# Designs tried in a protein design chat: VH-VL binders against q9yh85r1066to1250. Part 17

Target 1, 185 residues: q9yh85r1066to1250
Amino acid sequence: ASCIVSGYGHYLTFDGFSFDFQSSCALVLCTTIHGACERSDTFPTFTVTVTAKNEDRDTSLACVVKQVEVEVFNYYIVIHRAYKYTVMINNERLYLPLKLGQGKVNIFAFGFHIVVETDFGLKVVYDWKTFLSVTIPRSFQNLTYGLCGRYNGNPDDDLVAAGGTPRFGVTDFVQSWAKRDTFCR

## First folded at step 6 (VH-VL)

Design s43 (framework fv_navenibart)
Fold by ESMFold2-Fast, scan of step 6:
Structure s43 (fold): chain C 185 residues (1-185), chain A 121 residues (1-121), chain B 107 residues (1-107)
Amino acid sequence: as target 1 above (185 residues)
Amino acid sequence: QVQLVQSGAEVKKPGSSVKVSCKASGGTFSSYFMSWVRQAPGQGLEWIGGIIPIFDTANYNAKFQGRVTITVDKSTTTAYMELSSLRSEDTAVYFCARDSGDEYYYGMDVWGQGTTVTVSS
Amino acid sequence: DIQMTQSPSSLSASVGDRVTITCKASQSIYSYVAWYQQKPGKAPKFLIYAASSLQSGVPDRFSGSGSGTDFTLTISSLQPEDFATYFCQQSYDSPYTFGQGTKLEIK
């Protein structure tokens, strides 16, 4: 399944729920970490975070994805749109392509996109501007949280807050997944 | 070995639209970046746009933004390029090409044979 | 957009000659350069990727070099089938852009 962020703040969850929201906060898009309950070292965990930016404060039509963060296998991968075809890994800027952990993570350029792939099937694709997708295999059904939803086959319950409590409003839902900043609109 | 086969030549009136197809066979379709490139008579190559079928996302050259639409039909492994509001300056050979995913840095390694589009009154 | 400028626009050479074609980008594109050969009435043929890597099946008389803004395609010993138009292309940023082409003609 794929979760998609497209220009002007449009979101499509793994289960097919769509919503619109514009925020400059860092938002947890998809994570397998819920509270203190983490999987073992032999079963992978990951977190994908997105930060948007409005390039023209006079209009919301210039909203872009500024930064994508991927945390997996103890690699903290930061993709910033201003530094195209490079990534920051644990505070070091590196040029593509990259093969980490003997192929556990591959990062490469593909059709004007940057692709981050793992050996367990996580795939993050970003066009350096407005398009971001996160794809995960069916083995992660019912195991993910964040703005991309639960991946449980039911779009009606995709609005699950960071604390595990269902939320009914989009604003409250997005605010609960903000990684930084006290208040996000 | 993958092969790209394009639709036949088209003659169109100014102001009309043309839709060119590009059918992939003999290899993986979904995971390649599929580009459309045109060449006017006696001129160089000009990139129109491209699409990655598996992500269902297209990227367009701003020169054609608003006039061009690139789509795919995964069931028939076919890519399409539709260009509207045709002008005589759009007379060209239109190529589809795939970008190789097996190289560290990519280039267009497989090309269709080309489709001639003539725009005349 | 990134501009790709080739030099020369045309070149006359004899079989057996060493031929060089240059390509200059308007900004640094690192090694995101491909080279293509095109014969009249045909689609372009992929020769080189990543500025210097030879595509499988391409004769080893072809080579590429360069990084940043300046790139070169070299044919070490020109053969009759090499008379064609050559294009450089950057893949660093959208839109993809091509050089204007270098027509290689027989003397």
Scores: ipSAE 0.006, ipTM 0.553, lowest interface PAE 10.5, mean pLDDT 80

Design s44 (framework fv_navenibart)
Fold by ESMFold2-Fast, scan of step 6:
Structure s44 (fold): chain C 185 residues (1-185), chain A 120 residues (1-120), chain B 107 residues (1-107)
Amino acid sequence: as target 1 above (185 residues)
Amino acid sequence: QVQLVQSGAEVKKPGSSVKVSCKASGGTFSSYFMSWVRQAPGQGLEWIGGIIPIFDTANYNAKFQGRVTITVDKSTTTAYMELSSLRSEDTAVYFCARESGEYYYGMDVWGQGTTVTVSS
Amino acid sequence: DIQMTQSPSSLSASVGDRVTITCKASQSIYSYVAWYQQKPGKAPKFLIYAASSLQSGVPDRFSGSGSGTDFTLTISSLQPEDFATYFCQQSYDSPYTFGQGTKLEIK
């Protein structure tokens, strides 16, 4: 199933819930880690974080995806729109294509997009501007949290904050997934 | 089926506080959201705030922030709304209602309403 | 806050008429709209959720439509018990907000 961020802050979750929100905060889009003790010995863990930027100060429709962060297999991968066809991995800037961990993670260009793939089926596609998609295999049903939702076949419960607490409305939901070390407006 | 029963009418002086109760019976109380909505005489509906009983997490309309407190007593399946620093503009019928994700957070069950009159 | 603008504020109709009430949101709320019926001295009654889904026990003459910012409640063949005030409500974001209400009166 795919979760999509498109055109000026539009979100579509794995289960089909759509919403609009504009924020300069780093927002957790999809994660298998929802608490300090939430880890799987069977399934890999990962976190995808998105940060937007408004290109026109007073135009709400001018938001772009500034940065995408992918944390997987102890690799911290940062994709920044200003540095096309490169990524920063654990604080080192590298050129595409890249094969990490004997092929556990592959990062490459596909047309005008950057693709991050894992050996377990996580796929992140970004166009360096406004389009970002996260695709996960069916084996992750009911194992993910974040703005992309639970991936459980029910869009009604996609408004779940870190720790599993439901929220009143989209604003509280989005703000609950903002990284606490990020001060934003 | 869930039924919501509210406490009786109240007459209060300006500057005082009022605490309205809403007791749920039948059905699954804890799996739903509970909201408080008021209606002044001849006026429309205004959302005050809500609470998620199982998590004891409240959310308030900014208009009432600092004056309103919404709580639950899980042992008696009762939700409460306390409004302080009352003024004549707070004269209204106060309703409790429940909502759930299955109804896109629409309010499917309502209490009968509690009339609160603020006068000197 | 999301503003819900409801129109008309009142309308007069006869039994058997088709009546339409509209509701406009100040921003896209997708399908997070509910409709309520309120009779004098009573609590609101839940009619429609998710913009177009009819609540169990509500007569088929009631229907809802719309998505995004524009929503409509329709009563296809008005009955005597339908004379009441109708409200739309958004549950997309907090604070939840209601339309101003439409009073449906006997012509």
Scores: ipSAE 0.102, ipTM 0.687, lowest interface PAE 5.9, mean pLDDT 83

Design s45 (framework fv_navenibart)
Fold by ESMFold2-Fast, scan of step 6:
Structure s45 (fold): chain C 185 residues (1-185), chain A 120 residues (1-120), chain B 107 residues (1-107)
Amino acid sequence: as target 1 above (185 residues)
Amino acid sequence: QVQLVQSGAEVKKPGSSVKVSCKASGGTFSSYFMSWVRQAPGQGLEWIGGIIPIFDTANYNAKFQGRVTITVDKSTTTAYMELSSLRSEDTAVYFCARESDEYYYGMDVWGQGTTVTVSS
Amino acid sequence: DIQMTQSPSSLSASVGDRVTITCKASQSIYSYVAWYQQKPGKAPKFLIYAASSLQSGVPDRFSGSGSGTDFTLTISSLQPEDFATYFCQQSYDSPYTFGQGTKLEIK
């Protein structure tokens, strides 16, 4: 199933829930890590984080995806829109294409997009501007948390905070998945 | 068949506080959100805030932030809204209402309302 | 905050008329809008949720439509008990906000 960030802060969760939000905070888009006792040691773990930037203080149409972070297999991959066709991996800047861990992770350019693929089916696609998608295999049903939702077949249950509690609307939901200060510009 | 029963009318002095109760009966209290909404005489509806009883998580309209506290007593299935530093503009009927994600957070069950009058 | 603007603020109609009330959100709220009916001295009554879903027990002469920013409540054949004030409400984001209300009066 795919989770999509498109336009200027439009989100579509794995289960089909849509919402809009503009934030400059680092937001956990999708993660398999919710709590130590809920973690599955049988399946690979990963976290995808998105950070947006408003390039025009007067309009929401100027919001872009500034940075995408992918943590998987002990690789901390940072994709920054200002440094196209490169990635930062564990604090080292590298040029595409890249094959990590003997093919466990492949990072390459496809058209005007950057693609991060894993050997277990995680696929992250980013256009260096406004489009970001995260695709995961069906084996991760009910194993993910974050802005992309639970991937449990029920879009009505997607507004679940970092602590597993329901939230009052989109702002409360998004703020609960912020990695840093909730009052980001 | 959930029913919400609120406490009786209150007359308060400016600067004081009021605490309104809302007792749920008949249905599953803990699996729903509880909202508080007020209506001044002849005016529209204004959301004050809400609480998720099982998590003790409250969310407030910024207009009332610092003056309102919403709590729940799970043992008696009763929600409370306390509003402090009362002004004449706080004269209104205060409603509690139940909401759930099944109804897209629409408020399907309402209390009868509690009239709060702020006068000297 | 998301602003909900209703039109008209008041409407005069006769039994049997088709009545339309409109609600506009200041930003896209998808289908997170509910409609309520309120009679004098009473709590609001839940009519419609998710923009177009009719609550159990509500007569089918009531219908809702719309998505995004523009929403409509329609009463296909007005009955005497339908004279009341109607409110739209968004639950897309906190604070939840209501339209100012539309008073439906006997012509």
Scores: ipSAE 0.014, ipTM 0.627, lowest interface PAE 7.6, mean pLDDT 82

Design s46 (framework fv_navenibart)
Fold by ESMFold2-Fast, scan of step 6:
Structure s46 (fold): chain C 185 residues (1-185), chain A 122 residues (1-122), chain B 107 residues (1-107)
Amino acid sequence: as target 1 above (185 residues)
Amino acid sequence: QVQLVQSGAEVKKPGSSVKVSCKASGGTFSSYFMSWVRQAPGQGLEWIGGIIPIFDTANYNAKFQGRVTITVDKSTTTAYMELSSLRSEDTAVYFCARESGYDEYYYGMDVWGQGTTVTVSS
Amino acid sequence: DIQMTQSPSSLSASVGDRVTITCKASQSIYSYVAWYQQKPGKAPKFLIYAASSLQSGVPDRFSGSGSGTDFTLTISSLQPEDFATYFCQQSYDSPYTFGQGTKLEIK
C-alpha cells in the first residue's frame, strides 16, 4: 500500500483516508516503533519523517516538502530539497546512487525523483518539491503508526496518536506525531 | 522485453492540436518514466516532458507548458502526448522513450518508439 | 536550463581509427550524462549512462569518461556500423537537455 503527501498539505493514508493539514513541524509519517517495550525481531523497524515549508506566506498552495528523513538499519538518511541528488547519512553528505549495507538500502534517482528502497519492500519516493510517497508491503498490516495510519483495512480508525490513543480530530492527530512541539505550527 | 509502438504520421493546420500515442508491449508498463522527445528535420533532440504512470506525475519542459499534456491509459498500456496551438516550428518527428530505474541505478532512455512524423502546414 | 555543447559538430574517420567526442555542460551535473547513437531514419540507441557505464549489449569498444562539466565518448577501434550521429544528454535537472550532436562520417 502507498501513503501519499502532496505539497498542498494533502495526505492520503494507507487505508484511503484523506485529510489536509499544513505545518512546518517535523511530522512522523510512518513508523513501526509505537513505544512498546518489545519490538518485533521478525520484522525490520523504520521511521519516515516529513518536514514541509510554505514558500509563499499568503497561500497554502505554495507548500513544499522541505525535508524527508528515513531511519532504517541504523542509517539516518536525510533528504533535503536544497541539495538535489545528495543525501546526508549519519552526518556525511553523499552523492547518488548509493548502496548501503550490501544492498539492504538502495538510494537512486528515477524520473527526477529520489527513491529510497529497502530489501524488505519499504519504498520512499520524493520529487524534491511537492510529492512524497511511502509504500510498504502487506506484511506490515497492523504494524505501522503515524500520519499514514495503521494500515489495518479500516480508514475510519487511522487517527491513532503517538502512544496508540485514538484522537477526535485531525489537528490533535497531526500534533501528536510532531517531533517538535506545537510552537512550530 | 519492452517494445514501444507509436501512432502514424499526422498533417495538421496551424492552431490545431495533435495527440500521439505510444503503446508498450511486453514488460510492466507502469514502472517506467516515459519521455517524449522531438526532432525537427535535420536538427537535434528536444525533450518535451515525461510521466511516471504509477504515480500519475507528469513533468514538462517549460517551453511547452500550457499547451502540452502527457497522459497514460494503464488498461491499454498506452501513453499519450497531446500538443495544442500548433505552429509551423512544431513540425518534427516525435519519439516516446522509456527510462527504467525503479529497481536500479540511473538507467537512461533504453527503449524508444519508432517515431511519429507531425507536419504543421497551412 | 542546462546547456550541453558537443565538439566537434562533425568528423571524418576511417575504420580502425580511435574517435573521441566531447560534451560540455554549462554547470556541474556530476555524472548524470548519457550517450546515444542515431542512424538516419531511426530512433536513438542508448549507449552509456552515468557518464561511464556501458549499457548491456553495447560493444566494449565504446567507453565514456568525465565528471562535473566535461565528458567524452570514445570509440577505440571504429567499425563500419559506427558511422552515425552521437548525442550526449544530461539528466541532472529538468528539462532534460541534449547536445547538438556529432556526425561521424566515413572518410
Scores: ipSAE 0.019, ipTM 0.608, lowest interface PAE 7.7, mean pLDDT 81

Design s47 (framework fv_navenibart)
Fold by ESMFold2-Fast, scan of step 6:
Structure s47 (fold): chain C 185 residues (1-185), chain A 122 residues (1-122), chain B 107 residues (1-107)
Amino acid sequence: as target 1 above (185 residues)
Amino acid sequence: QVQLVQSGAEVKKPGSSVKVSCKASGGTFSSYFMSWVRQAPGQGLEWIGGIIPIFDTANYNAKFQGRVTITVDKSTTTAYMELSSLRSEDTAVYFCARESGDSEYYYGMDVWGQGTTVTVSS
Amino acid sequence: DIQMTQSPSSLSASVGDRVTITCKASQSIYSYVAWYQQKPGKAPKFLIYAASSLQSGVPDRFSGSGSGTDFTLTISSLQPEDFATYFCQQSYDSPYTFGQGTKLEIK
């Protein structure tokens, strides 16, 4: 199943719920970290975070994906649109292609896109501008949280915040997934 | 079966504040979120704000931001809405309502209090 | 804020009639619509959620439909106890907003 972020701040969750929201905050799209509940040791943990930027200062409608962060296998991977065909891994800038952990994580260019994929099926695709997709295998059903929803086959419950807290609509839902160290206007 | 019982009618002067209570009995109070909705005489419904009791997280309609506070007392399973700087246009019946159908999904306001009439007059 | 506009503002009908009330959102709210019934001096009663799901205990003559911006509440065969004011509500975004209400009156 895929979760998509496209131009203008349009989101499509794993279960097919669509919503629009523009924010300059770093937002958690998808994470397997729940908090209080005991985690299964049979599946890897990961977190994908996105940060947007208004490209056109004459209008608030020109919004691009500025940065994508992927945390997996203790690798902190940062993809920044200003530094095409490179990634920052644990604070070191490296050129594509890259093979981490003997193939546990592969980062490469495919056309004008950058692809981050793992040996368990997580796939992140970004076009360096407005398109970002996160794909996970069905084995992660009911194991993820974030703006991409719970991946449980029911689009009616995608407005669930970190820790399973229901929210007061899309604005509250999105803000609940913003990283706390950065407050947007 | 959850029942919501609100405090009695209030008559207030302009500029004062009012605090309305909503006591929940039966069911799991802390597992759902609570909304406050008002209705001026002969008019429609207006959402004031809500709170998620288990997380003490409140969300307010910007129209009331700065003069409304919604809180909960978990030990007495009671929610409160305090509205300050009262004006004549705040005269209305104030309702509390429980939201959510199964704690994971927002379904709507399925249980309502009986309402509290607040009259602002000098 | 998302505006919810109901039509008609009032409607006269007879017992046994099929009644439809519409609600239009100022922007797409998908299926995040609930419908309520309110009788004079009483709190609203929850009828429908997620645009088309009937609340338990509500008679099956009530039904809802719609998605995006246009929503409808239908009463297939009006009963005496159905004369009341009906409100739609969106929960897609805060603040939650209600339609202005449709008063259903005896012809």
Scores: ipSAE 0.013, ipTM 0.622, lowest interface PAE 8.1, mean pLDDT 81

Design s48 (framework fv_navenibart)
Fold by ESMFold2-Fast, scan of step 6:
Structure s48 (fold): chain C 185 residues (1-185), chain A 123 residues (1-123), chain B 107 residues (1-107)
Amino acid sequence: as target 1 above (185 residues)
Amino acid sequence: QVQLVQSGAEVKKPGSSVKVSCKASGGTFSSYFMSWVRQAPGQGLEWIGGIIPIFDTANYNAKFQGRVTITVDKSTTTAYMELSSLRSEDTAVYFCARESGDTEGYYYGMDVWGQGTTVTVSS
Amino acid sequence: DIQMTQSPSSLSASVGDRVTITCKASQSIYSYVAWYQQKPGKAPKFLIYAASSLQSGVPDRFSGSGSGTDFTLTISSLQPEDFATYFCQQSYDSPYTFGQGTKLEIK
């Protein structure tokens, strides 16, 4: 199932719930890390984070996906729209294509998109502008959290705040998944 | 089934503060969240804010931000709403209400209400 | 803030009538709307959640419908105890907001 970010802050969760929100915070889009649960490579963990930017050029309001972060297999992968066809991995800027961990993670260009793939089926696709998708296999059903929702077949409970806390609306939901050290409105 | 019992009527002077209590009985206190809603004479309902008791996290209507504080005493299963710098426009019946949810843990609406507390602000 | 607009503000009806009350949101709130009944001097009573789901214990003559911006509460075969004020409420975003209410009066 895929979770999609498109067109200036439109979100579609794994279970089909859609919502709109604009924020300059770094937001956790999808993560398998929600508490004191340490697992081996048998049940891999990952986190995908998205940061938007409001490009107020020529008095026109335009929101783009500025940065995508993927944390998996101890690789901290940062994709920044200003540096196309490159990524920052664990503090080093590298050119595409890349094969990490003997193929555990592959990063490559496809049709002017950047693709991050893992050997367990995580796929992150970004167009360097406004389109971002996160695809995970059905084996992760009920194992993910974040703005993409629970992936449990029920869209009505996709708005689960960080730590499983109930929310008072979309704003509370989104703010609960913001990274603490990020400057935002 | 959960019942909510509120404190009695209050008459306050402009500029003072009022603290209304809402005691819950029956059911699991931490498995819901609590909202405060007011109703001025002859008017509709206005949401003041709410709190999630288990996490002590509150959310307020911006209209009341800076004047209102919602808290919970878990030992007595009592929620409180304190409103400061009172004005005549704050004269209203104040209700506490629990928000209900489904088995998946999402909350959809206020299924249990307190009886209301009349607060009159007059000089 | 999301604005909830109810119509009509008042409505006269007779026992046995079918009554419909409308609520419009200023933006899409999907199905995050609840309906309440309030009688004079009493706290509101929860009727419907998620636009169309009936709260347990509420008579099945009450029903809700709608999604996005337009919502309706319907009472089939009105009973004497149904004369009250009805409110819609959105829970899509904070602050929660209510419609201004519809007074259902005896014809």
Scores: ipSAE 0.005, ipTM 0.545, lowest interface PAE 11.9, mean pLDDT 80

Design s49 (framework fv_navenibart)
Fold by ESMFold2-Fast, scan of step 6:
Structure s49 (fold): chain C 185 residues (1-185), chain A 121 residues (1-121), chain B 107 residues (1-107)
Amino acid sequence: as target 1 above (185 residues)
Amino acid sequence: QVQLVQSGAEVKKPGSSVKVSCKASGGTFSSYFMSWVRQAPGQGLEWIGGIIPIFDTANYNAKFQGRVTITVDKSTTTAYMELSSLRSEDTAVYFCARESGDEYYYYMDVWGQGTTVTVSS
Amino acid sequence: DIQMTQSPSSLSASVGDRVTITCKASQSIYSYVAWYQQKPGKAPKFLIYAASSLQSGVPDRFSGSGSGTDFTLTISSLQPEDFATYFCQQSYDSPYTFGQGTKLEIK
């Protein structure tokens, strides 16, 4: 299943729920880390975060994905739009292509996109501008949280806040998954 | 602040290779891209490729991929562009340029003086 | 590849004139356009980035505008040193591509 961020702040969850929201905050798209009681020895953990920005302060048409962060296998991977075909990994800037952990994580160019893929099936595709997709295998069904939803086959319950409680509005839902709430707008 | 100085003019025969150098001096440049751009006589500018000096990893315009190699010597802060299998159409002035950027935009703000490469005979 | 097309290919003008050069991209590149000036025998000189941001030290008679696919470079009051060839460049996607150039000639 794939979760998509496209255009000018357009979101499509794993279960097919779509919504529009523009924010300059770092937003958690998809994570397997939920609360203090997470104790899994069965599945790897990961977190995908997206940060958007308006390039033209006078129009929403210029809203772009500024940065994508992928945390997996103790690698903190930062993809920044200003530094095409490079990534920051644990505070070191590296050029594509990259093979981390003997192939546990592969980062490479595919057309004009950057692809981050793992040996367990996580795939993040970003076009350095407005398109971002996160694909996870079916084995992660009911194991993920974030703006991409629960991945449980029901779009009506994708609005699960960071605290684990359902929310009734898109604004509350998106804001509950914001990482940088002090300075972000 | 940063200055780029290129090697001198070259005259080459078809089928040979040419290697042009670009020495950087002045300010910090390790995290910036170094680009190579050529210009045939009376024609426009064409991007060949670029490299981040600290990583020795280059990206190329597909038109030149397979016969161009961009490298860097960190000890002398010098970037190189080597073009093989030369043809008369490769006759041009070759420029190196430092590519700077902010959070969103790349731009070539410092340029070398250019190296004339003539392919004849 | 993204194609950049400039208009006109050349134009003649007099000192003091207002000059406009247009650049069109084959697809939306938002504000990822830079402008360069090149004099005969010299390397290009960087003028503008992000479609409208003027490089420090470049005279304020130079300005850029546009977004998406259509971009414009304007020289509000042409000076003798401005007779040169001007190029637009997109930095949105690899490979970087330039317009064919506009030669600004004395009338």
Scores: ipSAE 0.000, ipTM 0.460, lowest interface PAE 16.5, mean pLDDT 79

